# VHH binders against c4kar8: the designs that were tried, part 178

Target 1, 263 residues: c4kar8
Amino acid sequence: MAELSTPSPASPAPLDGGRGDELEKFTLRGARQILQLLQDLITHRGLITAHTGGGHSFMTAVLKVDEERGRVVLDPSPDPQANRRALAAPRLTCVTQLDGIRIQFPLVGLGEGQDKGRPALFAPLPAEMLRLQRREFYRLQVPLAHELSCLLKAEDLARKPVEVSARVIDIGAGGVAVVVPTGAAEFVIGGTLPACRLALPDGEPIELDLEVRNLNRQTQRNGTEQLRVGLRFAALPRAADTRIQRYIFKTERALNAKARGGL

## First folded at step 11 (VHH)

Design w79 (framework vhh_7yz9_2)
Fold by ESMFold2-Fast, scan of step 11:
Structure w79 (fold): chain B 263 residues (1-263), chain A 124 residues (1-124)
Amino acid sequence: as target 1 above (263 residues)
Amino acid sequence: QWQLVESGGGLVQAGGSLRLSCTASGFTVSDNYMGWYRQTAGNEREWVAFIDSGGYTTYADSVKGRFTISRDNAKNTVYLQMNSLKPEDTAVYYCAADLSTWGSEFSPYEYDYWGQGTPVTVSS
């Protein structure tokens, strides 16, 4: 323990060839492919959720790819606590979406400093990126203007039943992610929320059972923290599945048309 | 409440063996990516081993051939069998889980939950 070394996050990627054919088909390892994908994220101003572990994440973006130094430059959080968690993390797991395709990549060796006189976070270029092209991995980012909500049946801190209106932030074939108001409810991973009601614009709310899969306290770009809850459809009737898929399809088409219109 | 509880750490002489256990509550280990990390004073956590939902295992070069990660689905527990221990294996060992909305097949590199850590000291 006598070594004075600059602190750095954990060793190389945990999946150094141990993963099966499914992930290998979606794994980009070519330097040019990785650089192009990172550049596409910059061009499209893609928002990135960076998971720091322990149920925490923060919203960031790739500001620049520095090919000469072999690193990416990330937008720091305005919340100093989120930046401290990120710098202390052995690994960041970065998740974003581009043209309806989930993009995921690890960053190891995160540091802080300045780029062109502005605060920045730096990390070596990822050795690999996942580009998950299958329909079951697709999640529609729900437009804020849609005001899509899900009425959750949960428990408060005193274990009493409460109903909480949560904003739906993304939706896919297998589930939804929601934002829960601060202090509104407590959640247990693996717990089932029965008879929740998903409000779609096309008719009556859909009644469904949701399984809690993920809990994350995400620091937004404005520095505020939100509780984000990942919920899996535990039992989805065919009629409900059809309505959800129709909403996803229509919204995706509208977003693609708007983007191609140059607006 | 969800949690990961580690046990099995302690003091052992070089060349000895220890088995660490990590028991999950609130979720199923067979449905998720499970990993072991370790941390020494003044250093960042380093990855040691992981097991995915399909049962595939991967190891850091420093422990390959000496450590084995496994799981018991009936006990909802992940193990790290540590053989031929060296003084440089001295660290606090942490269990980690990836609990994505879609399962570990979707987010294999993401670890959402961590255990409290269990200390391992290897004397010469």
Scores: ipSAE 0.005, ipTM 0.235, lowest interface PAE 10.2, mean pLDDT 78

Design w8 (framework vhh_7yz9_2)
Fold by ESMFold2-Fast, scan of step 11:
Structure w8 (fold): chain B 263 residues (1-263), chain A 124 residues (1-124)
Amino acid sequence: as target 1 above (263 residues)
Amino acid sequence: QWQLVESGGGLVQAGGSLRLSCTASGFTVSDNYMGWYRQTAGNEREWVAFIDSSGYTTYADSVKGRFTISRDNAKNTVYLQMNSLKPEDTAVYYCAADLSTWGSEFSPSEYDYWGQGTPVTVSS
């Protein structure tokens, strides 16, 4: 049992990523397009975050597409609890990236068994997939070497002020996702964290207000769990926006250059 | 003001039937993934049945052929018709709504609405 937030009666709060009807222009429904996209995820060994509801997710990958049976085969988690949650869930919401393009799709009717003598999860092929081609939906996966962090101004369970240094795992035009140490602070969806400090390479930390949009407990590929917090930039000054965009652009170019050769 | 209100639980003999109802307030059931879960003392919630926005349904293996999930969009209500009940079906039944259609930046956890739970007891 959880009490859930409601929008303001006079002016409903905006939702992240817009309404479902606004996403129709990015939705793939052609069977051949869906099959090709799933095959591209296999070819590029794309890691998928599968959300199982209740604030839980696990890391997986597409192992195989069985066109004859109309099924997708997924890599199970090494954490048995994550697999039990997935099998108990009415739906998985799968999120990944391919060449910087955000891809999302639902899987319903998950089952378990074996593929080639190894444990596997199975689901019917999705009837639709999102392929978000707009810059505002792009999330740069932050290289570990950058040690990007955000100092969050938050509150403990007792409403006492606390400062939490959180590792930035992805960043986009509209916000960041961070990993918060377990038990470090209380987060309320829709709450504002004022005067947080985003540490980018090459310069002083950027002071900004962040709105909590998402909370998720992710089971990693090694079976450990971490808390991810999605944070939206509120009232971002132009100078800060320019620095963030420059960091994203520079890092993308460096990663693309490395992929083509060089470093 | 978002809520789910369950009704229809109670005591039945093995082999009997019950119909559970779940009425939504503040959102529309036809636009969302809706499901029924059940929980026995000391155990985690177990998924039972699911209906998506298109009306496609899926069921846990333990209830296939016996339970039917359905939706009445005019009444904003989801039903679970339970037939051929077994003592093993004894549990508290919960209605749930997942209002996120597309996932990670629209976190499923923030849209997981749960009802208060309705007890079902099946005597042998």
Scores: ipSAE 0.000, ipTM 0.187, lowest interface PAE 12.4, mean pLDDT 77

Design w80 (framework vhh_7yz9_2)
Fold by ESMFold2-Fast, scan of step 11:
Structure w80 (fold): chain B 263 residues (1-263), chain A 124 residues (1-124)
Amino acid sequence: as target 1 above (263 residues)
Amino acid sequence: QWQLVESGGGLVQAGGSLRLSCTASGFTVSDNYMGWYRQTAGNEREWVAFIDSGGYTTYADSVKGRFTISRDNAKNTVYLQMNSLKPEDTAVYYCAADLSTWGSEFSPSDYDYWGQGTPVTVSS
């Protein structure tokens, strides 16, 4: 039970300070700036992916900032196993975005309890947060209404070819993240999936080679697990790159217009 | 399986040079953000040098001008050339691969693949 009450003493790589001067430009260390950014996440109902180690993460959100006690209150997973992994982790790496800008911060010393009679996770306020304002880190969260999909050409457990229609959850200049059904295919990090087909709202599917960059079993807010696969565009023809960028900018513009309209 | 194997560590006198090697299997070093970290007893791992997929390099202030990170794509190997070594460079050196979503340089610690570590001792 040490796993639930005393997190592992593992010493993972530093989140940002160890990566040199480029990340320092995007690092927030002022208490007021950190509090304001956390409040912005609450106001915008920002979903946070909290990475707990071992290729596992869960979806959470900041419920409130308790300045008096110097802590942040997070929405626990309805999956007890995800919460157990989080509590056992030496550090959570929290990743979210606001207006396409990647926000990343560590939480250490996670505990559990109740807030006003409801289960909650608690952690001390982070001493630093990354706010990556460079365009190359931009990731468009794909609206569910767009039903964006990518037909993956993969292999099953017997190494037999299989086609998997995967839902695209985010897209950027360098690749996509997709959700695949449980057991649909086997993926190997660094492996190439040839001749996959990305279906954008206008025109024929874009045929492209995708490289598997990461695999993560993510526990969703409803307690279900999904396999998230991060995929890099291996070689992107200019016409395909233009269509992807057009989709990203058009969708971002429409989302910004909706937000500006107060809808 | 994914693996990083370091070699080239040892004992060297202050002012000397040493070259560390890190050979990857299961993935391609030229496609990933590769780095060197070091750790002394009782301290957290300290970043030393990085090389990204495009070949751009960055260095910690403590090693700028003395250390050089490079890669040999044909050998799937990353190197750390350490010149003008100082006693304070004494540490266990770790090779790491950053396998972030779609090739981003920023990954959770659980996506970092680490080598076993190679000790470097610099005598004064």
Scores: ipSAE 0.000, ipTM 0.188, lowest interface PAE 11.6, mean pLDDT 77

Design w81 (framework vhh_7yz9_2)
Fold by OpenDDE, second read of step 12:
Structure w81 (fold): chain B 263 residues (1-263), chain A 124 residues (1-124)
Amino acid sequence: as target 1 above (263 residues)
Amino acid sequence: QWQLVESGGGLVQAGGSLRLSCTASGFTVSDNYMGWYRQTAGNEREWVAFIDSGGYTTYADSVKGRFTISRDNAKNTVYLQMNSLKPEDTAVYYCAADLSTWGSEFSPSEFDYWGQGTPVTVSS
């Protein structure tokens, strides 16, 4: 009578905690890593958007890391009202970019004071920092002086065809982000904009199909609303791809040369 | 720690209404791109509705005119008001946050934070 060993119940497959795990790989919690990243922000003089909540933000920078006191020193806003909001906020959400990678970190316990006789904001070191290395392709921030534009063939609210000239704010191998006036056209995520024209400085516009991937409405400091549209290249001819890559490379090289004091 | 917690799911009859809530911790909903997804067993997650930092809303065609996404900044909560529910709306609903709104390459499907989901069942 062979005792049929009842197979031990298979341990429940680990709950596919996979996406939370995906974010964890981008989250820095080590003190040394955090300090290094903050120092890198200082070195690169990265501008930081500090969100105070309620749709309010101000531009700042990390001026210093005080390891002895365990605090970060920030540049205050030239707007006293922004500083008041910052100090009243229970939390700042700081957003910046380094080497094309978005960085985000919280600051809690903001205070004001002086650093070397200059007004400054102080906060304890962040407990965590996100370094979002998710992009398959690098996105070049387009210099304002280049005035890249994209003629979008879209529809209005009445589904009437409209052409919208949009400023390109960033470009990569996979697509572009553009800014359009609010209400200029209706965009649908997943929708295709056919036969658009991307204007590069080096020649004739590139005709291409664009897929709407992202929509983000932003209010500028002057109170003007703008719509940012993320667009994927749906069909990019090889020749166009080469031109885009060349533009990116050339521009990056120029920016790096300038950053090194060569221009 | 950054977290999203959904609530408000349940059983409802066809034609009924539900209001889902998503409360965020560690970040401010008004400063980020927030959305709702839904998933049925064996299928991929499909996007339902989004709200950006400016309050601009976008809806899937399947829910347009029936669902409304909104937020309460004071409560740091995003809502999905679902009206005229149909059996086809039966799914687990997930709240999501995209912290990478700067990049055009980030698809709404590539959100950074997800809630655990709240089940919605619409009975015929």
Scores: ipSAE 0.023, ipTM 0.456, lowest interface PAE 5.0, mean pLDDT 83
Fold by ESMFold2-Fast, scan of step 11:
Structure w81 (fold): chain B 263 residues (1-263), chain A 124 residues (1-124)
Amino acid sequence: as target 1 above (263 residues)
Amino acid sequence: QWQLVESGGGLVQAGGSLRLSCTASGFTVSDNYMGWYRQTAGNEREWVAFIDSGGYTTYADSVKGRFTISRDNAKNTVYLQMNSLKPEDTAVYYCAADLSTWGSEFSPSEFDYWGQGTPVTVSS
């Protein structure tokens, strides 16, 4: 068992049932609640990361819930290879967020076809969905307008030191998830990136040591591939922790106010 | 101060119904993960039902289909409607708030807030 492969609760990596019976308290099993949650994802245009295994995922969305046929309709990738991986997978693990709440569900029996003359992926409705309203699983989806970045100190394919400016896509108490351009650097799970700089909107960049916790090659809706890297805060100074928590809290409150039709 | 006050417990015959109430002070029930636990003599507290900020509900297998958790946001109160009661449902029932969820003033490391417990006895 590789210790380095253990994901953080705040990681974008899929959570497994090995967390014990505690996850049962957050597991929705009622057909009407599953339908309602899937409809909420459609209404809020929730982007879903569908993990196909082998470190691969693609970005999708629920296009429709077909209650009469008991299935969900998903947006296929414009990359045929990503669709082939998905169709070949015994199970998709879908991860998304709604109002900061982590949502995770399996899809089994994925098929391909058309909906209203457009290519679509189909799967039976999930029998269960995780809805995790716990702060340790909370990941703030970073607003694009905040232009949050992290300057990573890594190595290129020739083992030469490189600095890579990576876009921060989400942030939590335990770490960040970043997007790295394909081929910009090599990452090793469990490797430490020293003296990286996290740029928050207010103040000077925070200097941090980051541990690589997961790697995922995600196919975007435009068909391009992005490397998503989950990074754990290896040693978080008190001042840095305070600034990160303040940013999360402030942004969370602003997003909640906006979602309620406020301000 | 933050507290939960329970009411509605008592003695009831098998097959009967009972509604427990839990009123929160110092925080709002709609912003938190709220639930009911129960404890029988000699056993640990066991989960009964939860309701989250979005109104989604989960139930322990032992009560599914018989108990319903709900909330009244205007009254800042969570209810547990217990139908088709069995002698096995005899326990002290506790209301709990998981204040480690986001959107609150509370730290993830803080203890859950608990009510003092409401006894329920089901006679056969």
Scores: ipSAE 0.278, ipTM 0.689, lowest interface PAE 3.8, mean pLDDT 82

Design w82 (framework vhh_7yz9_2)
Fold by ESMFold2-Fast, scan of step 11:
Structure w82 (fold): chain B 263 residues (1-263), chain A 124 residues (1-124)
Amino acid sequence: as target 1 above (263 residues)
Amino acid sequence: QWQLVESGGGLVQAGGSLRLSCTASGFTVSDNYMGWYRQTAGNEREWVAFIDSGGYTTYADSVKGRFTISRDNAKNTVYLQMNSLKPEDTAVYYCAADLSTWGSEFSPSEYDSWGQGTPVTVSS
């Protein structure tokens, strides 16, 4: 769902020139709004990356909201070590997307138990949720059916050149996030990967210079560990920028049409 | 490549003030997400304050109204002004930069660069 158009200069709506705690504009604190957003995540089967600290995270989902007990019920990791890290963490930072909009919230006081006879994690309802509806944070979740990949030129553990075909999980105006199996290549934050090849539908692969920005070790829902790598377009040619923006727009439009038809 | 250098920590009495500084080299603070975190012995790093490329700021509940994050683009420096200090503010304070394509405001593991840390001790 797209954001409303920006207010005109003559509009009584506040214009955002910045200064101060501006993220307050995107922070949900109403109990009803929080419950509705959590329910939307359940309805859309939203996958959540739960960061436990130390460069570790795991994939989870909200299974249900227990309003009477004031808690959320989460899908535990099949990796016992990921669950131990989560239970030991003073706080989880949960990150997900809904219609390309970044949603982020903290969970504190995580416990374990059972829901309908199955293992579950639970935590008190978050007091705040961030719904960050700013264009610079928009990332298209790449459909698995597109099989969108980026051929990375990196180094292995022995510092030998390797080429790794990495799956693109999201894409925006400034870069991509990719996943690789742990151990497939070694990445250094701030390192450059020259002449990587981004395979988009409807054309030749795009050659890009990418800079490593983020590294995160994620335990998937099936228990396997993957490295998530955030990559910035270090030098984006105009033609490449146009093709990427066209892909994002067309894919978003197609996903929105499919969702509306399914409703 | 990327470097953050922190300064301004020290010993202060409860109710006092300190200003921490974080100077970046190899990248521009105005183009990136910048944050302050703190860590006490036995605990994970706790987020304190955040400022993004647009100048938008946010604060942890424990410091709201007392701490202010700001930046000086000409000096390529981020500041944390700490007022009305309490003994529980005693910690090592870290500056962090998130140069990511998808951003992260509250996940320390997603920040691209960390400073060495600067200790702050608040006596009662």
Scores: ipSAE 0.005, ipTM 0.223, lowest interface PAE 10.6, mean pLDDT 77

Design w83 (framework vhh_7yz9_2)
Fold by ESMFold2-Fast, scan of step 11:
Structure w83 (fold): chain B 263 residues (1-263), chain A 123 residues (1-123)
Amino acid sequence: as target 1 above (263 residues)
Amino acid sequence: QWQLVESGGGLVQAGGSLRLSCTASGFTVSDNYMGWYRQTAGNEREWVAFIDSGGYTTYADSVKGRFTISRDNAKNTVYLQMNSLKPEDTAVYYCAADLSTWGEFSPSEYDYWGQGTPVTVSS
């Protein structure tokens, strides 16, 4: 039963921490982390787009964090209608950026008043903030000369185990994209490929579990069909993460040096 | 706490209609690239429709003129209205969000997926 399973169209349970893992690791929930990030937005005079629903938004900024009362003070819009929409909204979705990193957070329970004699909007501190690191979305295009490969543990069309050596075409902190010949194996979005081996140019292959995230059939210049498979790293150990990041930084630095015409 | 909850799938006869809904929590659909994908048995996943942060919509050729993607920003919900359904539309339909569109963008690489909603179209 363990070796032969009926294929299920059902994705892995959300409780497994499958596809939701990426967003959770970017979510800040600690009160001190939230306070520090809001203070950083004040220090850098970050502009915030506050979405009030119904296709409406306005530009604001955090003017102050009131730690004693557990709330933020926001700059109201010069448009009174925008402020009325904000106050009527059940929730504000605030979007901003800091050093190229996208930051999102909800504000619930918006009120209006005065701060030191000036009009202001007030809201309780958000319970969470999403900080989407720019480097997490960076994908190194792997040089062909590196011959990077990942040995995938999958099933063929007859549901028999098969090992496929796939060429890695790009790599980032969260996963890899690989190419395989069409028909080499069956892949199910949300399925896990256990004990795959990622071969970096130096050292031993890294053994890891990969989750299938996307599938795309590509026609190459020679007319051959190839399957592109997007794979996320499941439960990546710190040592493996460090080694992958080291490869990315080293390769990026080398590519930049060549592009600049270093001698 | 980031979630996409899908509903509206089911069994329908050819020529019929269904409306799929996808409600987001923890993020705003109007701020993000939102899409619908489908997967049929034995086939690769196919992109069906998307809507970007500006409200611009795009459709796969196989569904253009029959399907409509829309959103209700006040309800934080994305819809897929499916008309003139064909047996070939039988699939599991997935709602997806891409929170990474502030940089390099690929419509096939999403940050978060729903659980999928089955749609069966009988002849």
Scores: ipSAE 0.000, ipTM 0.181, lowest interface PAE 12.9, mean pLDDT 75

Design w84 (framework vhh_7yz9_2)
Fold by ESMFold2-Fast, scan of step 11:
Structure w84 (fold): chain B 263 residues (1-263), chain A 122 residues (1-122)
Amino acid sequence: as target 1 above (263 residues)
Amino acid sequence: QWQLVESGGGLVQAGGSLRLSCTASGFTVSDNYMGWYRQTAGNEREWVAFIDSGGYTTYADSVKGRFTISRDNAKNTVYLQMNSLKPEDTAVYYCAADLSTWGFSPSEYDYWGQGTPVTVSS
């Protein structure tokens, strides 16, 4: 018989050591698994948000995996400032999704050069990739055709009440990510937006309180910048939770059926 | 190995200052919600401050104006600068990381540090 774990001799509480690092079970370290996942991102044309620090990110994609040189080739931003931030960053945190599953990996040692005569960014292959396969981390990317919006009750720069219709980019069990036009409202991390209205395709809008959890200025592939706001559902009633889960499930099944039909 | 290692705790006189550090291994602090919590004997963990991936910060009312959370992305480290310390600030301080873009809560944190004790004497 084989043991997969060893006791933590330095642990003052052996039971705590037995719980282990929760993130380890979601971490891919096999070279073949990492290469396969990066190839899947290429095949599905997966968009990657590359975080460069300071609340800045840019949209990129894996163009190529160069196994011989042990590196990934990334699509540079059309915004030169975004590329300069990326090259100056000690690390990039890359976040993407496949089938709603969050995938995250670091890139260290980013450089610039050319691939097939075109500008490109490159970095050594990551030694590990995180793949979070838990319901609470699942994010449905909302189809533009659904015109899913959330009417936010927020404040402007002068603390005057404003209502902002924000486009819902993704939705999960715990919240939504929305796009807000620059300057439309001011958001404070940890602040609560009361009585917001989430407009799902079926039925009346859901009234709910949202907590601001994340703010990020993201440079899009067309070079424009948008503010992404991550919002947590506060005290979500059962009926609202059921409707949101039903929307996620139905939309995911429809998207999967469409992708399968494309065969 | 995913890990948060706290340092900088100790004994300090009332009115003094301490700087706590939390260094991450296996993940980057710039992508995650990073927070400081504290716990006194017989009480639940109380949140103190957090910083999100965008560098925006929030503080508990009990520490506003006295404590500052910051990060150094190059060192993959989060700091808690504690000024004008009071005996009531005596606690074990914990660093926590939330990989979620939503659901910041002590019970929902993906990873916790081991804690660092702070004692403020009058």
Scores: ipSAE 0.011, ipTM 0.378, lowest interface PAE 9.1, mean pLDDT 79

Design w85 (framework vhh_vobarilizumab_d1)
Fold by ESMFold2-Fast, scan of step 11:
Structure w85 (fold): chain B 263 residues (1-263), chain A 124 residues (1-124)
Amino acid sequence: as target 1 above (263 residues)
Amino acid sequence: EVQLVESGGGLVQPGGSLRLSCAASGFTVSDNYMAWYRQAPGKGRELVAGIDSGGYTSYADSVKGRFTISRDNAKNTLYLQMNSLRPEDTAVYYCAADLSTWGSEFSPSEYDYWGQGTLVTVSS
């Protein structure tokens, strides 16, 4: 017997299936590939944001891969509270970037101990890793020298309009991630920030509407906390979209040229 | 202009082997995510195998250990080596490309290109 279809229409997709089927094409499950990707993160000194749940995360890095024991060794946070949250979590979701490509993997069974006499966190090797090489998931890590900022039109804690200059830490086709000064504004997931201004190095600021998609209090490697806000481009004109894409492409090309030119 | 042309399909006996090729033009295979999909009669299209710009690969559970995806950068061609073929592998096989940031254009509507497909029949 056939069940009645839900009112939600099926949309055409490369795969006939749910959202998990789309992510399957970006999922690495080969043991040698997982080991190679983790080694690439070590070689490039990739900083990892480890999400412990409840809107909390901390900055870490893979220090080494212990193949004989089947384990990764991670840099603990200098904040003891962040380490306690991590050890209590049933799962860490680790997110990083390599050449602008988002890499995401779970760690289960986190423990603490010593590595060569220094405190360390240990976890079994992940059974799978996501490497999201699709244009919509690509995020350019914004060079600090570019001083890229976005002037946000938000509300303070008293619901008064405020303008907040936020540092843009990454940018992609679908949005930006910014760091907001503590206490500068109130953000609500799903809320819209109208008429914000994105300052690119070349030309006048781009006026755009931003939707708040995520909020995360991230503990940095120096032990301080920062509020990271993920913002989606709500209604992006073609001309603005073209300028943002060209900035991303031009910056990626320049970074690749510098990496090849005299290291 | 982006073009994908599949070849290498045909009739093969169960337990046999077959190698599919996908010749790409208008972009560089090694710079982009590439995949093989298949569609059997009366069934939906399913992902068979994928390879990203870094050479990392993924496989559907039904083909893992039997199929191998690879590419030849000099020939700008994607391959699928199919071993230990089963009647259930009978399908039209499609080559697909997701243009990444490595491509010259950044319009989201210009990725997810598909070939015409090549028929694989595993006769019992």
Scores: ipSAE 0.011, ipTM 0.348, lowest interface PAE 9.1, mean pLDDT 79

